# VH-VL binders against RNA-free ribonuclease P, part 26

Target 1, 238 residues: RNA-free ribonuclease P, of Hyperthermus butylicus (a2bn08)
Amino acid sequence: MAEARLQRLLRVYVLDTSALTDTRLRSLLGSGSLDEAVRRFAELIASVRIAYGVEVYMPPTVYEEARRFLLSNGVTVQSFEALAAWITIKPPTRHEIRIPASIVRDYVEEVRARLARGLRVAEEHVRRAFEAGGLYAAETASREARREKLGAIIRGLRERYREATRHGMLDSVEDLDAVLLALEVRGVLVSNDEGVRRFAEALGVISIDPPKFISVLQGLLRHSKTGGVAREEAHSTS
Short names: E, the ipSAE of ESMFold2; O, the ipSAE of OpenDDE; V2, 0.75 times the mean of E and O plus 0.25 times the DockQ between their complexes.

## First folded at step 9 (VH-VL; framework fv_traxivitug)

Design m5 (from g1 with light chain S31H S94Y; at its last look DockQ between E and O 0.01; V2 from the best seeds 0.00; counts 0 for: pae E 9.9 > 2, placed apart)
Fold by OpenDDE, look of step 9:
Formats: C-alpha cells, structure tokens, sequence
Structure m5 (fold): chain C 238 residues (1-238), chain A 120 residues (1-120), chain B 107 residues (1-107)
C-alpha cells in the first residue's frame, strides 16, 4: 500500500502558475524563448505521460492565470494549446475537502497579523502627511506642489504597505486551488512559491519546485532509454 | 476570468452620435472604477473618461467634455460612452478598461476595443 | 498638462536588455505604470506603481522611477517582446496621462 502510494505520488503532479512562469525553465529545457520552452515542456509532458503514465493537473483558476501570462509574454496560442493538451484541467472538490481547523486558525492569525502591519503602515503615512502640513494646509502651495507631495506620500505608503503584507502564506485563490487539488488527487504540487509550499506541507502535500519537476521528468525518460537498451542486450545474449 | 467586451463602434458622419457599450464579466463590476481609453489609427493611447463605482463621479479629457457622457449600469455589468457631436479627430479604437477599487491609478484589464470612424 | 516623453523606438537584439524611458518633470514623484500593446491587441499592464508586476508578468520586466525619468527594463528580450510600450501616470486633477509610446523592435 505504501509503495503503491509512493508510485502514485511520483506519477501525479499539480502545477500552480509559478510552475509555468519560472524563468529557470527556459534554461532547463534548452530554449531561447518562452514560446519554445512551452513547446518543449509540452513535449516532455507528452513523453512521460505516454511512457510512464504521468499525469499533470491544473485547476481552472491556475489555467486561466497561466494562459493569460503565457500569451501575454509571447507564447503563441498554438504552443499554449500544445501544452494544455497534456494537462488535465480539474477543479478541486472544495466542498468535500477537509482542512484541519488548526491550519485554518493559523491562517486567520497570519492574515490578522498582515492586516495589522498594513494598518500601521497606513497610520504612519497619515501621520507623516499631517506633519508635513497636510494636503490642504499649504494654502500657498501650487497645485503642482500639492500633486507632487500627494504622489510622494501615496507612493511611499504603497511601497511600505506591500513590503509589510507580502510575506506569508497563501495570497491567492489560485494557489489555494492548486494545493487543494494536489491534496485531492494525492499528487505532488509543483510550485516555486515558498508560502504555497509551506501551506502544502501543512496539509501533508508533497511539493517540489519547477526545476526539480523538470529534472524528475527528464530523469524518467533517461531511465526508460537505458532500461530498454539493457533489455535488448539481454535478449540478444540469450 | 475578467472579461471586457466593447461594442457599438461604427462609421458615423461628423456631427453624428454614437453610443458605445462595454460588457464586463468575471469580477464584481460595481467595485471598480471604469475607464474609456481611445487610440487613433497609428497613434498612442489617450484617456477619455472615468467613472467611479456608483457613477456619482465622472471625469473627462478636455477635448470631449460636453460632448461625451460616460455612464454605467451595475445591474447589467455594463459601461457606456455616449458620444455626441462627433468629429473626425474622434476616430479611434475605443477601449474599455478596469480601474482600481476605490482608487483609479492604473488599468489592470482592457477590452479588445471597438473602432469608431468619423468621416464624411 | 504633464507631458510624458518616450523615445519613438528602441531596437534590441534577442537576449539583450531593452530600456524604455519615460521622461517627465518630477515624474519620480508620481507612480508610473507601463503597458504593452501588440498590433491589433488590447494593452496589457506589465508594470504598475513604478516597479510592481502583475501576476503573470515575467520577472524580465522591471520598472524604476526617479527624478525626471521612469524606465521600463526588459531583460533577456525575446521576439515576443516586440510591441509598443506606453507609460502612464495619474494626475491628482483626475487626469490620466500616457506617454507617446515606444516601439520595441527585436532584431
């Protein structure tokens, strides 16, 4: 049972958006362009599916995000479709998936902490704006000067806010769907997002980064070629 | 998936009127500022008009003020641009774009645009 | 009306870095946003708030803004990056201003 489960884990993969957008994939696939990389990736997935029965899944939300990204970044529709042909689009059965209450609790706490940090940043910038004479206090300030000041304050606020709130667990429903789907299909999550991977781990989902994923797939194909040669040599000596 | 689909662009004579529509889907339409941006043939992007979430605030580029009216129907997830007294210089592809919730600094989603041609 | 100035064209070889500038008086005091537009297509937001990237935009796209110049940088340029690029700022007068656009040609 354990061996069968392990074998299944090695054969089923779920991709999040980062799995397709990782810049290292180009190098790993020996491609000069993202379009070529996508095509090569499609071929790779096709090969391992045919040879080993490897299944690659993606939630619809991730699919749409990835599609938008890839097409916006010079990937042709044909190349994308070539890839999509080998990926099973499946939504996680959200209403049936159980998440431990402890994980939910931890998530809530993290969200609260993030929100609190964001609020503090906002409060600080309001204070700064006030101390700087407010947007309207400079009765003598030109419209341009006011605009400049406002722009600077808003820019600073946004930058600091993002810095304060970017770090942590799941920040998108797409990523959540990917993890849930991986859990449901008992697959390996492919992601380069540390937050997503941590969440996956908390749920007992195995995760790997995109380079590792590519390496694993390529490795599978290499072993198949060597095993076939060994079998042919064994049959020729008998 | 966020989708914006413009319609209504046609050939019209100078002085004529035209109403453009934008159908929105895949997001809570009433939560966002909406914008019209146009692009004359072979030219750059030009902002035309903004409308806030409930339509209480409307802003226009100077060249269209008094002639164009931006409006929205949140129940129908639709954005509109009523264009009156059209001029040849109004010839452009008109894009519908989604702004930010509560604050409209940039446009994160765009439609494919609809072509308006004003010619005699 | 604040005028944003872009070079009309930038040529870059594949694999090299393209830099598109957007000039404006004290533009560094504003948030600059960048859009990519391919022929016959809708504009796509590629950088917002000077340096932030929307989900799905490659890390090859980066932005900076200081002084009188904002810059969109496209590293490891690919053929698919050939497009028109527009910078944009929002004016507190509720006016959106676009640059004139830059045609990036990948040689």
Amino acid sequence: as target 1 above (238 residues)
Amino acid sequence: QVQLVESGGTLVQPGGSLRLSCAASGFTFSSYWMTWVRQAPGKGLEWVADINQDGSEKYYVDSVRGRFTISRDNAKNSLFLQMNSLRPEDTAVYFCARGLPEYDYYFDYWGQGTLVTVSS
Amino acid sequence: QSVLTQPPSVSVAPGKTARITCGGNKIGSYHVHWYQQKPGQAPILVVYDDEDRPSGIPERFSGSNSGNTATLTISRVEAGDEADYYCQVWDSSYDHVFGGGTKVTVL
Scores: ipSAE 0.012, ipTM 0.477, lowest interface PAE 9.1, mean pLDDT 86
Fold by ESMFold2, look of step 9:
Structure m5 (fold): chain C 238 residues (1-238), chain A 120 residues (1-120), chain B 107 residues (1-107)
Amino acid sequence: as target 1 above (238 residues)
Amino acid sequence: QVQLVESGGTLVQPGGSLRLSCAASGFTFSSYWMTWVRQAPGKGLEWVADINQDGSEKYYVDSVRGRFTISRDNAKNSLFLQMNSLRPEDTAVYFCARGLPEYDYYFDYWGQGTLVTVSS
Amino acid sequence: QSVLTQPPSVSVAPGKTARITCGGNKIGSYHVHWYQQKPGQAPILVVYDDEDRPSGIPERFSGSNSGNTATLTISRVEAGDEADYYCQVWDSSYDHVFGGGTKVTVL
């Protein structure tokens, strides 16, 4: 049972969007540009699939999100398609997946708590705006001064609201699909998002961050029967 | 004259349970958010829990979540804290405090506190 | 905003001004509230919403808040002002956060 569990940890991975958009991708793959990093990533995935049968999955929702991001940031269509060729794009079978009711209940409670805290942030900043309005009327402040003060209050509201409602929470369909797919295929979820990983781990899905994922794949190639590193295997396939 | 009076603090064994009460007078209790704040011996103030006017919203500091339950009885002008699975680190003076009528941003009136000691 | 940093103590001569700081990342985006606690007593609110005083609090107590620092200022300090002082905010992620407290000693 230990061997089967270890083989699962080494063979099947599901990527969320952060695994492809992580700003450290260039450094992790020794690349000068994001486009080159994507090509090297494709080579790495291809090499471990050939050597060890490692499977990499991605939901269509994550695929589209990652595609939009990468193409908008200088990655060529050809480089992205080279990567996608080695990733299995599969939607989770959402109608057949079972999730414990307690997990869903806990998630609903967390969402409600965060929405309530966001409302309180808004109420606090309404008070600040009202007080500032009275102060400016009494001081006969310039139009520019009034606009700057209002802008500062709104920026503070937006910042605190984001912290209250979105920070560290699973809050998108794309992220949920990645977790569900990882559960379905019994794969390791690759994500740097704390909320996504926490939700996955509550369901018994093992998760690792993108740097660890790359390290694991590179380590697998060090022990390849052909003795090759990803660089040498890439030369053989080019 | 607003008055808050806590009661129920005693010596309790680890793993035990205790119910604190706070009797309120001098204001319309049902219009206010209410809270519990604690202070360990020689330490600073720590927020514990708060509750809105009708008890539909309850919030807790992470260290007591799942162990403590805040509640209120508006007919009796009383606030409660049910404390289960008590630990030595829960030892503190527990204060009852009043918030604003519509929300709980700060506390304008405080009780004198009741001492909870968790020790064997 | 998970932590509010206060100096552990401040010493001030009678008749002088005490300034008690409360540090936090962008604390100026919050309303800061201040409490006075004398030994063996419950806290009392002395400043709320950065600069407002409850009824019965002398005008010697004032507050300010901008950037990363909120300050409670006690002008013309009297012996009766000797106490612990706590700052507090409501934070959307951590709820009510208190500073560690500052002991004001009147020498």
Scores: ipSAE 0.007, ipTM 0.512, lowest interface PAE 9.9, mean pLDDT 86
ESMFold2 (binder alone), look of step 9: mean pLDDT 93; pTM 0.953

Design m6 (from k2 with heavy chain E57Y Y105W Y109L; at its last look DockQ between E and O 0.08; V2 from the best seeds 0.00; counts 0 for: pae O 12.5 > 2, placed apart)
Fold by OpenDDE, look of step 9:
Structure m6 (fold): chain C 238 residues (1-238), chain A 120 residues (1-120), chain B 107 residues (1-107)
Amino acid sequence: as target 1 above (238 residues)
Amino acid sequence: QVQLVESGGTLVQPGGSLRLSCAASGFTFSSYWMTWVRQAPGKGLEWVADINQDGSYKYYVDSVRGRFTISRDNAKNSLFLQMNSLRPEDTAVYFCARGLPKYDWYFDLWGQGTLVTVSS
Amino acid sequence: QSVLTQPPSVSVAPGKTARITCGGNKIGSYSVHWYQQKPGQAPILVVYDDEKRPSGIPERFSGSNSGNTATLTISRVEAGDEADYYCQVWDSSSDHVFGGGTKVTVL
């Protein structure tokens, strides 16, 4: 049972959005563009599926997010569809999955911490706005200058707020779905998000980053080629 | 001419007190945040204290809090730094600087600085 | 506390381009300002808000800020550009933070 489980773990993967958006994928797949990378990725998945029965899953929420991202970043519909053809879209059975209360507690604490960080960022920008753009400055500044400054402050706030609040375990329902699906199918989660991976670990889900995932798949194919040659050589000497 | 001129820097003994002054000219002094920045010999710049337009807000670096007091007299276009309980590590050239209110907080005008030496 | 890291020194030949980096965790989320200081002189603002130049500062001075690194670029370096350069940010927790400074030597 343990061996069978291990075998399954090596054959079943669940991708989150970051698995497809990792910037290192281009280099790993030897591609010059994201579109090409996606195509090569599709081919790789296809190859391991055929050769080893590797299964790649994605929750519908992740699928939609990934689709949106990839298509918005120069990936053609054809390339995306090529990839999607080899990915099984499956929602996690959320109503049947049990999460320990301790994990929920930890998550709540983390969310609180994130909110606190967000608030600090907001306070900082309010302070900046107030101290740098006081009443006297406002009186002497042109309307255009004020608008520009306000815009800059808002942009900065948004950026920093996002950064401050994205750190931690789970920042999206998509990520949660990916972890839950991995748990359900007893697969390996592929994620570039450390927080997601930590959450997965807490649930006993094995996780790897996208580069490792690619390496594993490529390794499988290499092994098959070498084993085939060895078998052919063994048959020719017999 | 827009300028800041610091004065008051001298040799003092540890535990002593000193008051620095900065005279502003050529601009509407009361419209700006003012700042003291110091530079120890051969070292980098270190922020010391800020004061807003009317003196209602004052901020200090932790190492000087409780010992230094920043103040201003807008009628005299003057910035001050009262330094008490001076320590050898307070030895530095002290610059007054103008904080520009229109953009992010930076210093667009600096004085030439005044040297404070704390030594036994 | 936000720590800004600068190389201690940069050497550049006349007419060439000097690049001074200011490293900080997520420094790209801050506005970075740059000061030039010559020996025995007051600092002078040369770049503010990452890339803006004050009036009177030559176009040879430019700035950029992204990710974890801000950069002051001095093109067509002249002998008169030899100075210490400091990056600076403002943070609500640490107030004004300066880098350690970079000595630019014109060879």
Scores: ipSAE 0.000, ipTM 0.481, lowest interface PAE 12.5, mean pLDDT 86
Fold by ESMFold2, look of step 9:
Parts: sequence; structure tokens; C-alpha cells
Structure m6 (fold): chain C 238 residues (1-238), chain A 120 residues (1-120), chain B 107 residues (1-107)
Amino acid sequence: as target 1 above (238 residues)
Amino acid sequence: QVQLVESGGTLVQPGGSLRLSCAASGFTFSSYWMTWVRQAPGKGLEWVADINQDGSYKYYVDSVRGRFTISRDNAKNSLFLQMNSLRPEDTAVYFCARGLPKYDWYFDLWGQGTLVTVSS
Amino acid sequence: QSVLTQPPSVSVAPGKTARITCGGNKIGSYSVHWYQQKPGQAPILVVYDDEKRPSGIPERFSGSNSGNTATLTISRVEAGDEADYYCQVWDSSSDHVFGGGTKVTVL
């Protein structure tokens, strides 16, 4: 029983956008450019699929997001399409998936708490701005000095507001689609986003980060004569 | 090492004045909000005042507003609290505390405190 | 929010779990921070932003905050955890507010 579940967990993965856009992709795949890293990632996925039947899924929403990012960062269309050929692009069946009401309720409570904390941040910065305005009026400071102080207060507001409201929260449909697809196909979610992984874990979806994912795939090929070691030998320069 | 060291606490008569100092070391003092927190003997913690990186924003608990002045000298890595018109209820250990570089919502580094006693 | 209510004392056996509460009207909308203070010593930050631990604080310290109650939880309590514990928030009308403190005694 546990053996069959472990076999599926070794074979089925769902990628979110972070799995393709992680800045460590180049170093993890021993590549000089992001384009080369994408090509090597494609070969890695292809190799484990051929050797072990490993399936890699991605929602269309995540696919489009990753495509836009990679093409704008020097990845050729050819390299991206080579990768996409080995990934199953499948939308989650949203209207068939069931989520426990307690998970939805907890999410609503989290949003409310974050909005309330954001309001506290705004109140703090309104007070800081009011006091700064009084100080500058009394000192007869230059118009430029007043603008710089206001700008610093607004920048502080934006930074703290983001920390209070957005850090570690699931907040996009792309992230949700990845989690829902992983739930549907009973696969392991690959993501480096804390909020996405926490939401997935609450639904019983196992998650790993992209470096771990790549490490797992590379490890599988070390035990296969048709895997990455064989490719390295065949492509050696010497 | 990273630390804060308060000084200047002593016995003072009601209506008197006293200046507390806090010497910072081991970190870039000018990058941080700084704070005074006090604790009356056998009592809990009470926030007193805070000051931002360049001293342009200063905030006080209502009970000391108009009597206490927080200030800093970034060239000397020093924080100060000028206390005027002292009252017996100002008797406390005064702690110097550090906020984080961008905000003052909590205090991640504390000094050992200096005792101020206000009595006849 | 001008008052944070803490029990004055909590007793706990070694190896057990201590729970220190901090009560306030809708305190769940605030970020709650917790400090440990041993006799004659300065406070140290043990939990911030409800649940986060500074570097060097053991994982057996944890926090939660919802509704009208924030809670500091100390699992597998040790004799060295005997101290006073204070909760703290920032409030727009009262600025920084500390709770009255809870003395944790390890029996």
C-alpha cells in the first residue's frame, strides 16, 4: 500500500512558474546561460521520462507565465519549445475539484488579518507624514527637501505594506492552478513560493522546492545506464 | 560585538533633570530606529520614546511628552534621553532598544538598563 | 487597543508545554511580539510578527494570534525558560503597548 503511493510520488510532478524561473537554474544545471539551462532541463525531464516514466505537468496559466519570463530573459523559442515538448500542459478540472470548507475559511481569515495589518501600517505612515509636514513647515525647508522626506515615508509604507499583506500568501490564479492540478493528479508540487507550498500542504499535497526537484531527477539518472551519466560520456569534449 | 550600553541613571529630586546616554557598538547605528523603554521596580515594560535614523521623527508616550526629549548623535553612535521636570512615577530602569532599519514595531536588541530614582 | 491582558503567572512542569496568553480586543488584527526577561536582565525578543523566531531562539518557542487572543507556546519547557514574558503591539492611538507580563515558573 505505502509502496504504491511512494511509486506515484516518485513519478508525478507539477511545476509552478518558480520551478522554471528560479534564478539558481543555471548553476544547478551547470550552464553558462539561461538558454542552455533550459535546454539541459528539457533533456533531464526527457531522460527521466524515458527511463522511469516520470510525468511532469504544468497548468496552461503557469505555462504562459513561464514562457513570457524565459523569452524576455534570453531564452530562445527553440529552447523553450524543446522543454515544453516533455511537459504535459493540462488545466486543472476546476469545477470537479473539492476543497474542504475549513481551508477556504482559513484563507478568508488570513486575508482579513493581512488587510487589518496593512491598515495599521497605513495609519503609522499617515502619522509619520503628518509630523514630518509640521516639522518642515516650521523649519521653512526647501520644496525639494520636503518632497524627498515624503518620498521616503511613501517608500517605507510600500515596503512594510507588502511585508504585512503579501509575504507568504497565495495570491494568484497561476499559483492556485498549480496546487489544484497537483491535487487532481496526486503529484508532487514543485515550487519555491512559501504561500503556495503552505496552501498545498494544507490540502495534503506534498511539495518540494526546485533545487530538490532537480537533485531528485539527477539522482534517478545516476541509477540508469540510459540516463544523464551516459549522456555526459557521449557528449564529452575529450 | 553588537551591544547597547546605557549610562547616566542616578538619584534625582522631584522637579530635577537628568540626561541618559546609550552607546551603540558593533552595528551601523545611523541605519536604525532607536527607542527608550522603561520598567518601574517590580512592574512591567513601558515604551517611552523613539527616534528615526536621522532624528527627523520623534515620538513619545503621553505621560512624558513635553518633559522628555529623545535625540541622537550618529557621529558618536549615541542615543540620548533628556528628562526634565522629573516625577516620582518616572522612577524606573531605562532601557535603550534597537528597532530594525526600516521600522520601529518591535525591538530586537536591548541594553542592560540604567536606574533612575526620583525621590526626595 | 490600549491594554493587553496577560495572566500574572503560569506554572508548568519540566518537559511540558507552557501557554502564555495575551488578550486584546481584535488583537488578531495586530502583529504581536514577545519578549523574555529574566530577573535583573534585559528583555530579549523570542517571537515577532505573531509566529516568527529570531536567529538563536529554539524552535520550541512558537506563537499564534487570532480573534481576541495571542499565545506564546513553549514546548518541552526547561528550567532555563523560567522568566517573565511580555507581549507587545503597535497601536495607532497608544503607540507601543506592552502586556502586564506573565511569570513562568518551572516546577
Scores: ipSAE 0.007, ipTM 0.455, lowest interface PAE 10.2, mean pLDDT 85
ESMFold2 (binder alone), look of step 9: mean pLDDT 92; pTM 0.941

## First folded at step 10 (VH-VL; framework fv_traxivitug)

Design n1 (from m4 with heavy chain Y105W Y109L; at its last look DockQ between E and O 0.73; V2 from the best seeds 0.00; counts 0 for: pae E 4.1 > 2)
Fold by ESMFold2, look of step 10:
Parts: structure tokens; sequence; C-alpha cells
Structure n1 (fold): chain C 238 residues (1-238), chain A 120 residues (1-120), chain B 107 residues (1-107)
């Protein structure tokens, strides 16, 4: 029973915010609107819960973040609540969860390296601003031209600073809560965030991206076993 | 007066090891970031590794990480590159280059290079 | 910023202007540096921080950088300017990145 053993290993999932905000949700669920996609996602989760006992969890911090995003993007309260009805909202039990000290040490070392690189980006832009100031004086630029140049330098600094320090890094409490909950419930983390998944995998938490998650759930409902009943008795509806 | 001189390049078999040296003179070596840059025959320049003033920060290009170690001896005004598990694609002229006192934004002083050949 | 694209070669007559491009996504947010390398020799820095020249480099060498393109310009080209030219930036992920190099030939 290799299929039955595999299905038992993949019975519990924890969603981070990206699992509900991934821009590919509409196409993955064959939907014309995000509201329709959320309704189909709710139906998918309900179906696998009923048929196979698949459990889906979310921390309250992630739940609130996802709620604000979806409601701001045209999802009705009714559709969101229909989805939430099939997700178990549970905070991680933070005082009971253990994290290996080596993982924390490695995280601190990575933060230090990223801060050093960010400082180098900042220093580069201080030099660019100083040189731009000298050029402005020589060219007698307008007040508005000076402000536009400064704005461009600041935007460049912010963009490159974020790439140096935050890209691929676990950097929010919401994301940490998702990882901790997945560790606690021994579930599979669903996320498209590279930093979140890397941190989870260092703790021994299995992770998959949202497209894979949807594919797995859809496959569970369509797949039939040799010698068994592939579907439950059909009911007439309208 | 102000110069960098590399040494130690030679023919080595794949899997072998080699240590390159760079002797600095005419400036306060300990105040500068130092860098290794290589150039395969007929090819362009490729950054290999750099090291800050006291050796507390060391960085490597992905293709050499874990195999090469950059180091310095400020008392002897010397920069080193320990190369282990050498591969034919490591064949290149290796240049020693000086950065700036606080960080290596660009390289204003270069050595003449030392040739490393990795072949069977 | 992991790749900088340069044309493989540029030909120019003596006394004319050579323009060597260095392409990179949003390279205008980087400080771009340029090196000259003659056959069998070490590189020499000719432009740094997009537009500045080290002491001893003639004013005929100049640079610019905006958008996705940095350019090294050599005015009134001389036979002695025949060399390979490389652009370079520092990137937080890739560290120092060099362009592929441009061979400048003086006819």
Amino acid sequence: as target 1 above (238 residues)
Amino acid sequence: QVQLVESGGTLVQPGGSLRLSCAASGFTFSSYWMTWVRQAPGKGLEWVANINQDGSEKYYVDSVRGRFTISRDNAKNSLFLQMNSLRPEDTAVYFCARGLPEYDWYFDLWGQGTLVTVSS
Amino acid sequence: QSVLTQPPSVSVAPGKTARITCGGNKIGSYSVHWYQQKPGQAPILVVYDDEDRPSGIPERFSGSNSGNTATLTISRVEAGDEADYYCQVWDSSSDHVFGGGTKVTVL
C-alpha cells in the first residue's frame, strides 16, 4: 500500500500568507476572478477534508494578513468566510516549541553578513549623492530637478538595500509563526517565499509551493485505486 | 615603489593543490582590502576572492567556494590564495589587486599576474 | 546584477571617438568602473564611479551611466589606446562582476 502510506504522510498542511496571495491562484483553480478562486479553493479543501481527513492549519497572524489582502482585492466576506470554515486557525505554542541552537546561530550569522552588505550599498549611495550634489551646483539645476535626482538615488538605495538584506530571508513574525506551527503539528508548510522555506527546511519541516499544494489536492480527488471504489455514490443536484 | 608581485603559479595536475603569494610594497598594506582576479587564456576577467584588512571577512565566487582559501599576513605585507581540488577550468593568470582602504569598490593597483595551469 | 554585456569589438580610426557600452539591468543604480588591458599586461583603471578619472588618465577618457547602459568614451583616439576594455560593478549577491570585454582596434 505505497499510495496509502504516502497519503498518510501528507495529511497535515500549514499555510503561510503566500499560499492565499500567490498570483497564480486564479489560473490554477480555473477561475476568472480572485473571488471565484477563493470559493473553489474552499471547495477543494472541504472535499479533501471530508474524503481523506486532510487537515489545513493557519496561524492567526497569517490569517489576519491574508484576510486583509483578499478583502482588499475583491474577495467578498462570504467567500473568505467559506474558505476559513475549513481551515483550523491555531497559534503556535511558542513556549513549548524547541529550535536547535545551531539554527539560531546560523540565522544570526546570516543576518550579520546581510547587514554588512547593506551598509556597503548605503555607502555607495552616499558617494553617489555627494557627487550628484556637486554636479547640480555646476549645472545650476532647478529646485525640482534636484529633488528628482535625490529621489532617484534614494529609490536606488532602497531597492538595492532590500536585495542585499531581505531577499530570501525569513524576516517577519507572521512567517515565523507559520514555520513554528508546521513544526508543532508535524505538517507540510505551504509557501512560495524562498526565505521561509529555507528556514523551515533547516528545522526539518517539509515544504511545498502553492501550485504543488493545489496539484496534490486535486490529484487526491481524481485518483482512483486499483481494486477499490474510485468515487462515492453520486447524488442528484441542481 | 608602489607595487604588487604575484608568485607561485605553475603546472599542477587535476585534484592537486597550489598556494599563490602576492607581495605588496610602497603602501600601508594592512589598511586595504585585497582581491584575487583571474583570467583564463583568451578570456575575460573574473573575480575570485577578496579579504578585508584584518581577515575577518572573506568572500569567494561560487565556483571556488570550499576549494580556495584567501588569507593575508599583514606583518609580511603578503596576500595568499590556497587552491585545493584544482580543476582544468581553474587554468588562468591570477592577479592580485588592491581595493580601497575601507572597502574594495574598484581596483586601482594590479600585479602582473602568475600563470596557473591545471592539466593531466 | 549578475551579467554585464559588452560588444566583443569596436574599430575606430585615429582621431575619432570610440564608444564602448556595458549593458546591465538597471546598471544606472550601480557605480561603474572601467579598466584598460593591453596584451600581456595587467589591467589599468581608467574610469571609476561612472565618470571620474584616476590621476594620470587623459581627459579623452570619459564615462556615463544611466538606465540599462554605461558607456566608456575615448575621444581623439590614439594608436596607444588599442586594448581590451572591461566594465565592472560591485553587486551584493555576485560581488565583483566584470563585463566580457571589448577589444578596441585602431585602424
Scores: ipSAE 0.249, ipTM 0.663, lowest interface PAE 4.1, mean pLDDT 87
Fold by OpenDDE, look of step 10:
Structure n1 (fold): chain C 238 residues (1-238), chain A 120 residues (1-120), chain B 107 residues (1-107)
Amino acid sequence: as target 1 above (238 residues)
Amino acid sequence: QVQLVESGGTLVQPGGSLRLSCAASGFTFSSYWMTWVRQAPGKGLEWVANINQDGSEKYYVDSVRGRFTISRDNAKNSLFLQMNSLRPEDTAVYFCARGLPEYDWYFDLWGQGTLVTVSS
Amino acid sequence: QSVLTQPPSVSVAPGKTARITCGGNKIGSYSVHWYQQKPGQAPILVVYDDEDRPSGIPERFSGSNSGNTATLTISRVEAGDEADYYCQVWDSSSDHVFGGGTKVTVL
């Protein structure tokens, strides 16, 4: 049973959105465009599916997010459909999946801490705005100058606020679905998001980044070519 | 006179415990974030921990998390640092410092520091 | 994690201008603060919020912050300005972060 489980883990993969949007995939797949990368990725998945029975899954929420992103970034419908043809779209059975209370507790604590830090970031930027004379400079600065200054403060706030509250944690239902699906199908999660991977790890889900995933698949295909040559040589000598 | 005065620094063995105190005077202590900053001999400044006005928020540098506890008594105008499982790398002058009212973005008031030496 | 980089030392002749840099990724998006520390003494705030000066600090001390570099400028340097100088920021992930410090020597 343990060996069978291990074999399944090596053959079953679940993709989050980052698995398809990772910028390194272009280089790894030898493509000059995202569209070409997607097509090559489709071919790779098809090959390992046929040769080794590798299964690749994606939740519907991730599928929709990935679809929107890829199509808006120059991927053709044809290329996307080619990829989708080899991916099994399956929702996690959310009502049957149990999450340990300890994981929920830890997550709540992390959220609280991040919310507190987000508030501090906001307070800092309010203070800056106040001291920079946002209300007082109205009499001395041109409208354009004031607008520019305000814009700079807001942009800074947004960037730092996002970093404080969202970066490095599970922050989307799509990513949660990917983790839950991986748990359910006893597969390997493919993600380049450290927050998602940490959450998966806490649940006992194995995760790898997209480059490693591609390397694994390519490795499988290389191994099959060398094994076939050895078999043909053995038959010719008998 | 507005001032901070640290105390409690001494020689302690590795694995030992020590409690530092900081006495505040001359200002409304309860209105300020308070922080501990340390400086190893011949080294730079390192933030250790800070605490908000009522103690509901506490933050620590990673290297001391789980070993050090920052606390305060506003009625006594005092800041504390409980240090457990001390290590030689914790050897430093420990400074108490004050932020601005309601904020701790920077520190406008510092104590003279108290020396903690962790050695066998 | 935010890292602030300072030169280990700066030498300046009396009456001249010293410039101490603090480098960091997008440091211009942060408020940078500066402290002076003389041997055996506590740090003293000399510049806060990039360019503001506390009461009692001479006008010779000024600050700027843009891009990836913050700078403390000490004009008309005096012998009494010989000290270590530290830059500091608050970061949401690392909380309070100090630079490595710069020793200013007056020749």
Scores: ipSAE 0.086, ipTM 0.651, lowest interface PAE 2.7, mean pLDDT 89
ESMFold2 (binder alone), look of step 10: mean pLDDT 92; pTM 0.945

